# Designs tried in a protein design chat: miniprotein binders against q96jn8r1131to1294. Part 91

Target 1, 164 residues: q96jn8r1131to1294
Amino acid sequence: TLEFLENHGKNILLSNGNRTATRVASYNQGIVVINQPLVPQLLVQVRIDFLNRQWTSSLVLGVITCAPERLNFPASACALKRAAWLLRGRGVFHNGLKICEKFGPNLDTCPEGTILGLRLDSSGGLHLHVNGVDQGVAVPDVPQPCHALVDLYGQCEQVTIVNP
Key: E = the ipSAE of ESMFold2; O = the ipSAE of OpenDDE; V2 = 0.75 times the mean of E and O plus 0.25 times the DockQ between their complexes.

## First folded at step 9 (miniprotein)

Design kl18 (at its last look DockQ between E and O 0.40; V2 from the best seeds 0.00; counts 0 for: other shape alone 3.202 > 2.5, SAP 73.797 > 70)
Fold by ESMFold2, look of step 9:
Structure kl18 (fold): chain B 164 residues (1-164), chain A 96 residues (1-96)
Amino acid sequence: as target 1 above (164 residues)
Amino acid sequence: DELERKIEEIIYRAFELVDKGELEEALELIVEAIRLAVENKDKDLLVWAIYQIANIAQELGDPELLEKVLELAEEAYELEDDPEIKWLIEYLEKDL
C-alpha cells in the first residue's frame, strides 16, 4: 500500500498509517516521498488538506530519480541539485532549470480539497492529474525508477494520500 | 553543517531570483557557488551551476548565450562523464 517514506523533511509529522503528512513548524523542511516507485499502472494521489495563506508560495510536486531512503533532503525541494523533476506554480523544472513555463494549474492557488495525482505513461511521460482530470505530459521521458515527491512548502501544511 | 547550509541558501536564493527575473543578482550567487564548488571540489554543485547558467540564458532568450552554455557543458562532459551534463547537452541541442 502507498505510504509516505520514513525518510522525510525534519518538520514533517506522519500520521494516519503514514498516509498523512503534516508540516508542524516553519515554512520549509517539508519534503515527503511516496514509498513505492512510480510504474505505468500506478496513480499516486494526494489531497491538499490544510493551507495557511500567510505564506506566498505553496506545495511543490514531482519526482526524484535517485533512491530516496538515504537521501539527505534540503530544506526545500527546489534546492535539489540533481535527479529532480518538479512542478512548482505553473512551471516544470529539472534540477532548477525551467523546462516548461506554463503547465497545468498554478499550484500556488490550488484550494484545500484539491486532489493532485502523478503517473507515468507507457512512454515514460510524467502526467499530472487535478481532481481526476489528466493535465497532459509535464515531462516527456522521466528516467526510471522514480519516486513521487511532495514538498509541503509555504501555504501547504497537510496532505493525505488518497486512492484513485 | 554551516557550509552545507550556506550552499543550500545560495541554491535556493538563486532559484528564487531567476524565478523573479532578477538575473544579475542570480548570476552573482551562481559565481559564488562556482567558487565554493572549486574550493571544496564539489562536482555536484559545479554541475548545478552550469544548469543555472543555462536557465538564465533561456530567461534572456539569448541564442548566442545558449550556444556558449552548450560549449561549456560539452567541455565539462569531456572532463568527466556526468549523466546530468549529458542530459543538459541533449536538452540544449533540441532548443537549438
Scores: ipSAE 0.622, ipTM 0.852, lowest interface PAE 1.5, mean pLDDT 89
Fold by OpenDDE base, look of step 9:
Structure kl18 (fold): chain B 164 residues (1-164), chain A 96 residues (1-96)
Amino acid sequence: as target 1 above (164 residues)
Amino acid sequence: DELERKIEEIIYRAFELVDKGELEEALELIVEAIRLAVENKDKDLLVWAIYQIANIAQELGDPELLEKVLELAEEAYELEDDPEIKWLIEYLEKDL
């Protein structure tokens, strides 16, 4: 069963069998990691449940290639110093380095109800899915094992893991 | 973290120098930052520092600076054979 790990950002409360993450304070400290590593053909999806339009930016989605259980989470995923491959806005980032300017839809403008998915293909490419539509390879040749990461940042206050 | 702060300060100063066209001095500072990370056996800070420098160089759009960053990354890799430094090297080589 896909769940968020108990090791998470300080402002996160888990519910619904750890399938729902809610940021209950501020605009940050909202990183969560999904328990099972991504493997080829596994589609991991989260739904944006609630947005707080008081803020400007929204969730960050990606993967980490370090052990998530021991990770000390920074205030935001963008502050991860290593082992991070992130989708933010329309950009793709690796350890803070922008490796793609325009990819897929702008995550900052995804409305409530949007379902975002991550999937590894047989070649190790990380795909983004939006509402069931494969947006293509965001990151080629992602190191494995890796875990899906969601940063409930800015507007994004709640997400839920959903089945494909 | 004091070391992190120190490295950040060095990096910021370095790119202030870059903005002034003082590339050689900037590079010296960057090398110092890398050395500090290595000497303190902090691979995370090393990776972070190198990627930050690469990111700034890329944002500036200076190919000469990017080439210098590549060289620095290669040197760093010789000191610490971190796979993420290797990745950066390969990435920069393809982009240049």
Scores: ipSAE 0.681, ipTM 0.860, lowest interface PAE 0.7, mean pLDDT 92
ESMFold2 (binder alone), look of step 9: mean pLDDT 70; pTM 0.573

Design kl19 (at its last look DockQ between E and O 0.90; V2 from the best seeds 0.83)
Fold by ESMFold2, look of step 9:
Structure kl19 (fold): chain B 164 residues (1-164), chain A 96 residues (1-96)
Amino acid sequence: as target 1 above (164 residues)
Amino acid sequence: DELERKIEEIIYRAFELVDKGELEEALELIVEAIRLAVENKDKDLLTWAIYIIANIAQELGDPELLEKVLELAEEAYELEDDPEIKWLIEYLEKDL
């Protein structure tokens, strides 16, 4: 069963059988990781439950290709130094390098209730789904194994893992 | 450890400055971070700093700087076969 890992950002409180993550302080320290690596048949989906529009930026979504159980998470996903492929705002980033200027929707404007999904295709391409609609390949050829990551950054205060 | 934390902070600050369009300040910071990472022999921070200066060079649209970043990455790769550096070299070569 899909859950968020107990190893997570310092400002996260897990609930609902570790399927719901809430950022309970500040604007950062909100990284959570899904407890199973992505495989082609696995669609990992989270619903944006609560946003605080006081902040300008919102959640970051992506994958890490290193083992998450022992990782010391930085305050923000964008400070992951290696093995990170991130969707942020309208862009796609690898280790802080913008590799695509515009992909999918602007995550900073996704409303509450939006369901965001991550899936690998058979070629190792990382797909974003938005409300059940495949947005295409965000990252071609992601190294495996990789784990889905959400950073409850800024506006995003709660997400819940949902079934496809 | 204190120096490692300082280098990490400088690299991330440079990344944030790109977000704010302060590209010249970002470049000054990342050059200092690279110098410190080399002196401290911190291979992980050097690799990350090379990614960030590549991002800055890309945002500046400066082909001379992009060539210098590629040379730096190639030199770092000859010293240590880091697959993250290899990926970056291949990425940059497509731009040039």
Scores: ipSAE 0.832, ipTM 0.930, lowest interface PAE 0.6, mean pLDDT 92
Fold by OpenDDE base, look of step 9:
Structure kl19 (fold): chain B 164 residues (1-164), chain A 96 residues (1-96)
Amino acid sequence: as target 1 above (164 residues)
Amino acid sequence: DELERKIEEIIYRAFELVDKGELEEALELIVEAIRLAVENKDKDLLTWAIYIIANIAQELGDPELLEKVLELAEEAYELEDDPEIKWLIEYLEKDL
């Protein structure tokens, strides 16, 4: 079953069989990684459960291509030194490089209840799904294996893995 | 390692400045980080810094700087054979 790894950001508390992640302090240190690597045709989805409007930015969603069990998490996904492909706001980033300016909806403005999904296609393209709607290829030819990553950042204080 | 920590802080600060649109200051910082990373022979931080400077160059819309970044990346790749640097090279070549 899909669940978040025990190796996570220091402000994260896991619950619900490790399917729910809650950031219980500050605005950062909220990175979680899903246990199973993404494989073609597997749709991994998380629901935004709670937002704290005290902050401006929101969650970051993406994948990492390094071993997640041994990863020393930075305070935010944006500070990942390497092996990261991230969706932030409307941008797509690879290791801090913005590789796409405008993609899909603005993640910073997604309301509670929004279901965000990641899926690899047969060509290795990483797709973003929003409330079940395929937004297209965010990252072409993602290295595999890779793991879905969620950074509960800023407004985003809780997410839950949901089944399609 | 104190130097490593210093380099990391510089890179992170540069990144933050980029997000604020303060690209010129970011550029100055990241260049220093690159220098230090090379001196310290830290391939991971060097790779990170190269990605950041690439982003800065891209945000500045400076093709000459992008070319310089490409050259830097190529040199780094020759030394470290980092697959992520290889990716960056390929990426930059497509955009230039």
Scores: ipSAE 0.766, ipTM 0.896, lowest interface PAE 0.6, mean pLDDT 94
ESMFold2 (binder alone), look of step 9: mean pLDDT 75; pTM 0.691

Design kl2 (at its last look DockQ between E and O 0.71; V2 from the best seeds 0.00; counts 0 for: pae O 12.2 > 1.5, pTM O .756 < .8, SAP 74.016 > 70)
Fold by ESMFold2, look of step 9:
Structure kl2 (fold): chain B 164 residues (1-164), chain A 96 residues (1-96)
Amino acid sequence: as target 1 above (164 residues)
Amino acid sequence: DELERKIEEIIYRAFELVDKGELEEALELIVEAIRLAVENKDKDLLVWAIYIIANIAQELGDPELLEKVLELAEEAYELEKDPEIKWLIEYLEKDL
């Protein structure tokens, strides 16, 4: 089934059959990637399990469009210099360029228990789901293949893959 | 490799400065990073730096700077045909 890939940020510990990722140190080095590329019928969902409200920023969610198995991950997803499409706060970013100012809810304020989902539509559009509700197209025309990515950044200390 | 890591740090710092609203300082840093990437012939860092200066120009709302960024992206694309630069050119052209 869906699992987090063994190639991940240095501060991540995988558990629960590689379906749970925990950031066990610091505030960064928490990038994880889903082991299967997105396809139109696949909804990848993660639940926010634990938050540390000491930090003001929280997880980053998105996709990477290059091969993730041997990628050398930076300390944070925002330092991915190519092939990255990210949702951060309410913004949508491509390689550090903000392409949408406000999309969906503010990820920095999502509480524990929130279920966040990513899927591609038939046109290659990337959709965000929040607690089962489709937020619409965050990114049109995402290159394929692409893999869902979560950066357990700042507040976010644990996420678990859940089935739709 | 040492210079390459320095350039990477400057580019990321410029991105962080945008996040903090310090757009003028971000612009100063990214211009220096672009100069260094060109001198070092680091095409991958140049592409990323062009994305970041595009972000800065967009946040400033400076159409003259956006035009110069587009020209820079077109020059970089002529040299290597990087698909990431092609995407950026098309993105910038849609709003200019």
Scores: ipSAE 0.852, ipTM 0.936, lowest interface PAE 0.5, mean pLDDT 92
Fold by OpenDDE base, look of step 9:
Structure kl2 (fold): chain B 164 residues (1-164), chain A 96 residues (1-96)
Amino acid sequence: as target 1 above (164 residues)
Amino acid sequence: DELERKIEEIIYRAFELVDKGELEEALELIVEAIRLAVENKDKDLLVWAIYIIANIAQELGDPELLEKVLELAEEAYELEKDPEIKWLIEYLEKDL
């Protein structure tokens, strides 16, 4: 069963069998990691449940290749020092460096109810899915094993893991 | 370590500035972080700071700054043969 790990950002409260993450304070400290590593052909999806439009940015989605149980989370996923490939806005980032300027839809403007998915293909390419539609390879040749990461940042205050 | 904490705080503050689009001010902070990281011989923070400054430089579109970042990355790689530093170097070289 896919769940968020108990090791998470300090502003996160887990519920619904650890399938729902809610950021209950501020605009940051909202990183969560899914317990099972991504494996090829498995689609991991989260739904944006609630947006607080007081803020401008929204959730960050990506993967980490370090051990998530021991990770000391920074306030934002963008501040992860190592082993991080992230989607923010329309950009793709590796360890804080933007490696792609324009990819897929703007995550900052995805409405509530949007279902975002991550999937590894057989070649190690990381695909983004939006409402079931494959947006293509966001990151080629991602190291494995890796774990899906969601940063409930800015507007995004609640997400839930959903089945494909 | 107090110095480590200070470096991290500077980096986090820089991130906030980046998010606000205040890239030049963010750059100044990261340069300070790099200086402190070198002083403290903290390789991890140094690498982190280099990534951030590279990103800022990229956003600013300043090729001279990018070259400086590349030099810093190369120096860092000499200190620690980290594959991620190598990746950064290769990336920057392609971008220049």
Scores: ipSAE 0.000, ipTM 0.211, lowest interface PAE 12.2, mean pLDDT 85
ESMFold2 (binder alone), look of step 9: mean pLDDT 77; pTM 0.704

Design kl20 (at its last look DockQ between E and O 0.94; V2 from the best seeds 0.00; counts 0 for: SAP 71.663 > 70)
Fold by ESMFold2, look of step 9:
Structure kl20 (fold): chain B 164 residues (1-164), chain A 96 residues (1-96)
Amino acid sequence: as target 1 above (164 residues)
Amino acid sequence: DELERKIEEIILRAFELVDKGELEEALELIVEAIRLAVENKDKDLLVWAIYIIANIAQELGDPELLEKVLELAEEAYELEDDPEIKWLIEYLEKDL
């Protein structure tokens, strides 16, 4: 069963059997990681439960390719220096390098109730799903193993893992 | 240590300036961060800084700067076989 990993950002409180993550302070320190690596046919989905529009930026979604159990998380996903493939706003980034200017929806404008999914295809391509609809390949060749990551940044104060 | 945290903050600030469209200021900061990372012998911060200056060069649309960044990445790779640098070299070679 999919859960958020016990190792997470320091402002996160896990609940609902570790399937719900809430950022309980500040605007950052909100990184969470799914407890199983992505494999073909595994669709990891989170629902945006709660947004606070006082902030301008919102969640970051992506994968890390290093072992997450003992990783020292930075304050925000944008400060992941290595092994990170991130969707932020409309852009796709690898270690701070924008590799795609526009992909999928603008994550900064997704409303509460939006279900965002990550799936790895058989070729190592990372797919984004939005409300069940495959948006295509965000990253064509992600090293494996990799784990899905959500940074409850800024606007995003709560997400819940949901079944596909 | 304190210097490593300072270098990290400079790199992150440069990245944030790209979001604001302040590309020249971002470039000035990242060049300083690279110099400090080399002097401090911080391999991880150097690799990250090379990614960030590649991003800045790409946003500037400056092919001459991109070529210099590729040369820097190749030099870093010759010193240490870092797979993150290898990926970046391959990416930049396709872009050029």
Scores: ipSAE 0.776, ipTM 0.910, lowest interface PAE 0.7, mean pLDDT 91
Fold by OpenDDE base, look of step 9:
Structure kl20 (fold): chain B 164 residues (1-164), chain A 96 residues (1-96)
Amino acid sequence: as target 1 above (164 residues)
Amino acid sequence: DELERKIEEIILRAFELVDKGELEEALELIVEAIRLAVENKDKDLLVWAIYIIANIAQELGDPELLEKVLELAEEAYELEDDPEIKWLIEYLEKDL
């Protein structure tokens, strides 16, 4: 069963069998990681449950290639020092390097109810899914194993893992 | 470690400046971070800083700076066979 790991950002409370993550304070410290590593053909999806519009930015979605159980989470995914492949806004980032300027929809403007998915293809390409629609390859060759990461940042205050 | 924290803060500030389009100031900061990371022999922060300076160079659209970053990455790789540095080298070589 897909669920968020107990090792998470300081402002996160898990519920619903660890399938729901809620940021209960501030605008940051909201990183969560999904327990099972991404494997080819596994679609991992989260739904944006609640947005707080007092903030400007929203969630960051991506993968990490380090061991998540022992990771010391920074205040935001953007502050991950290494082993990070992140989708922020419309950009794709690797360890702070923007490797794609415009990809898929702007995550900062996704409304509540949006379902975001990550999937590895057989070639190691990381795909973004939005409401069930494959947006294409965000990262062409992701090191494996990797784990899906969600940063409940800014507007995004709650997400839930949903089944495809 | 206080120095480590300082380096991290500089790197983060540089990254924030990039997001704001303040690329020249970001460059100054990240160069300092790199210097400090080297002096402190902090390999992880060095790798991170190299990624950030690569990003700055890319945003500036400065091919000469990108070449310098590539050289820096190659030097770092010679010191430690870091797979993420290897990735960066390969990435930069494709972009140049």
Scores: ipSAE 0.823, ipTM 0.922, lowest interface PAE 0.5, mean pLDDT 94
ESMFold2 (binder alone), look of step 9: mean pLDDT 75; pTM 0.690

Design kl21 (at its last look DockQ between E and O 0.90; V2 from the best seeds 0.00; counts 0 for: SAP 71.947 > 70)
Fold by OpenDDE base, look of step 9:
Structure kl21 (fold): chain B 164 residues (1-164), chain A 96 residues (1-96)
Amino acid sequence: as target 1 above (164 residues)
Amino acid sequence: DELERKIEEIIFRAFELVDKGELEEALELIVEAIRLAVENKDKDLLVWAIYIIANIAQELGDPELLEKVLELAEEAYELEDDPEIKWLIEYLEKDL
């Protein structure tokens, strides 16, 4: 069963069998990691449940290639020092380096109800899915094992893991 | 460690400046962070800083700076066989 790990950002409250993450304070400290590593043919999806529009930015979605159970989470995914491949806005970032300028829809403007998915293909490419539509390869060759990460940042205050 | 915290703050500040388009100021900060990381022998922060300066160079569209970053990365790799430094080297070589 796909769940968020108990090791999470300080402002996160897990519920619904650890399938729902809610940021209950401030605009940050909202990183969560999904328990099972991404493997080819596994589609991991989260739904944006609630947005608070007093903030500007929204969730960050991506993967980490370090052990998630003992990770000391920074206030935001953007502050991850290493082992991070992140989708933010329309950009793709690796350890702070923008490796793609325009990819898929702008995550900062995705409305409530949007379902975002991550999937590894057989070649190690990381795909983004938006409402069931494959947006293409965000990262061509992701080190494995890796875990899906969601940063409930800014507007994004709640997400839920959903099945395909 | 206070110095470590300082370095981290500088790196993150540089990153934020990049997002704002303040690339020149970001560059100044990240160069300082690199120096401090080297002096403090903080390998993790050094790797992070190298990625950030690579990003700055890329955003500036400065091929000379990118080449310098590549050299820096290669030197760092010689000191420590860091897989993420290796990745960066390969990435930069493809774009140069």
Scores: ipSAE 0.761, ipTM 0.896, lowest interface PAE 0.6, mean pLDDT 94
Fold by ESMFold2, look of step 9:
Structure kl21 (fold): chain B 164 residues (1-164), chain A 96 residues (1-96)
Amino acid sequence: as target 1 above (164 residues)
Amino acid sequence: DELERKIEEIIFRAFELVDKGELEEALELIVEAIRLAVENKDKDLLVWAIYIIANIAQELGDPELLEKVLELAEEAYELEDDPEIKWLIEYLEKDL
């Protein structure tokens, strides 16, 4: 029953019962948010369905710690001014500050079919999963409630929510 | 507000320049953005700009600049107890 929230980036079209998000124009305006906050033991997973390799950068994955239903999303997740914890390329960012240089895989090189997951551990640590494999703690103590976010940026033109 | 949009654009451009390795240009832009945010009394943009200049200072590896950024963050926190700036102060203090 996980779905993408109806409030999303302007270039997104939702389909498949709001479980698939497609960026239908340009390279940005592709932010989507999962319709439920993360709680311990909830694993939110998305599959990369479609990439356009003519772009250099790809999707951004992460969480926001403010209520998403009426938030005015910027054109790119990297322009979120507050309450944002993002995995981008190999780095981890908080509000535009790189807090970890290398964590997990390089998101810019993940192929179609890759399944990316986010969950909180019991200490509030944010974990990344890649094809079912826990990559460890990206952010050690994320404020709750927090909401999983995907920015279908650049290469990434389609993702689908999949069940664990 | 047209000025607010310009400040936002400058801050984000400075962020993008870090990706390109153009750290000196990024620093010039973010310093101007900070000046404009202070003049315009835009607290939210000032906090974000402080995050971005912290990122630039970190990439430059400039401990003197990092100390100045910490002082700026502390001054901003005294004006308003914003948890985002408190987090940043604690983060920066780990380096100094």
Scores: ipSAE 0.860, ipTM 0.938, lowest interface PAE 0.5, mean pLDDT 92
ESMFold2 (binder alone), look of step 9: mean pLDDT 75; pTM 0.688

Design kl22 (at its last look DockQ between E and O 0.94; V2 from the best seeds 0.87)
Fold by OpenDDE base, look of step 9:
Structure kl22 (fold): chain B 164 residues (1-164), chain A 96 residues (1-96)
Amino acid sequence: as target 1 above (164 residues)
Amino acid sequence: DELERKIEEIIYRAFELVDKGELEEALELIVEAIRLAVENKDPDLLVWAIYIIANIAQELGDPELLEKVLELAEEAYELEDDPEIKWLIEYLEKDL
């Protein structure tokens, strides 16, 4: 079953069988990683449960290609030094390099209840799904194995893994 | 390591400045970070810094700077066969 790993940002509290992540302090230190690596045909989805509009930015979604169990998480996904492919706002980033300016909807403006999904296709392309709709390939060739990552940042204070 | 921490902070600050559109200041910082990373022989931070400077160059729309970044990446790759650097080289070559 899909769960968040116990290794997570220090402001995260896991619940609901580790399927729900809640950031309980500040605006950062909220990175969580899903236990099972992404494989083709596996759709991993999280629902935005709660937004705190005190902040401006929201969650970052993406994948890491390093071993997640021993990863020392930075305060935000944007500070990941390497092995990171991230969706932030409308941009796609690899290790801080913006590789796509405008992709899909703006993650900073997704409302509560939005279901965000990640899926690898047979060609290694990473797809973003929004409320069940495939937004296309965010990253054309993702190194494998990789794990889905959610950074509960800024507004985003709680997400839950949901089944398709 | 204090120097490592300093380098990390510089890199992160540079990234934040990029988000604010303060590209020139970001560039100055990241160049310093690269210098320090080389001096401290920290390949991980060097790779990170190279990605950030690539991003800055891209945001500036400065092809000359991008060429310099490519050269830097190639030099780094010669020193250490890092797949992340290889990826960057290939990425930059597609745009130049």
Scores: ipSAE 0.840, ipTM 0.926, lowest interface PAE 0.5, mean pLDDT 94
Fold by ESMFold2, look of step 9:
Structure kl22 (fold): chain B 164 residues (1-164), chain A 96 residues (1-96)
Amino acid sequence: as target 1 above (164 residues)
Amino acid sequence: DELERKIEEIIYRAFELVDKGELEEALELIVEAIRLAVENKDPDLLVWAIYIIANIAQELGDPELLEKVLELAEEAYELEDDPEIKWLIEYLEKDL
C-alpha cells in the first residue's frame, strides 16, 4: 500500500493513513517521499488538494535515487545536492542543472484537483502523467532504486495519494 | 559544519539567481562557493557547485565557459570517482 514515509519535511503533517500530506507552516520544509521504490508498471499518483495562490511557485515532483528513510531533507527539493531528478515549473532538473527547458504542463499553474503521476517504463524512463494522460518521458534513464518525491512548496499546501 | 552550511547557502542562492535571470551575479557567487568548497576540502559541495556553474554556463550560452566547466568536472573526477560527476561530464560532452 502506497503511503508517505514518516521521514519528511519539518512542516508536514501526515493524515489519512499517511496517504495525505499537509504543509502546516511557512512556504517550504514540505518534502515527502513515497514509502516504496518505483518499479516498472507502478503508477504513483497524487491529487493536488489545496493551493494558496499568494505564492508564485508551486509543488515540485520527482524522484530521489538514494535511500530516503534517514535522509536529512533540505528546506526545498531544489536544494537536494545529489541523486535528485525533479520536475519544476515546466523544467526538468538534475541536482540543480536544467536538463530540459520545457516538459509537460507548467506545474506552477496546475489547479486544485489535478492528479499528477509518476511511473518508470521498462527502460528506466521516468514518465509524468497528468489527469491520467501520459506526458511522455521526462528523464530517459533514471538509476534504480528510486523513490517518488513531492515537495509541497509555495502554493501547494496539501496532496493525497490516489489510486490509478 | 557552520562553514559547510554557509557554502550550501551560497550555492543555493546562486541557483535562485539563475531563476531571476541574474546570471552574472549567480556566476560570481558560484565561483566563490567553488573556491570555499575546495579550501574546506568538501567534495560533495564541490560536485554540487560544479552542477550549478554548469547550469549557469548553459543559461549564458557561453561555449568557452562550458568548456572550462567541463575541464573543472574532469579535474574533480580525477580526485574522486563520483558517479554524479561522471554523469555530468557525459552530459556536457553532448553539448559540445
Scores: ipSAE 0.846, ipTM 0.933, lowest interface PAE 0.5, mean pLDDT 92
ESMFold2 (binder alone), look of step 9: mean pLDDT 75; pTM 0.668

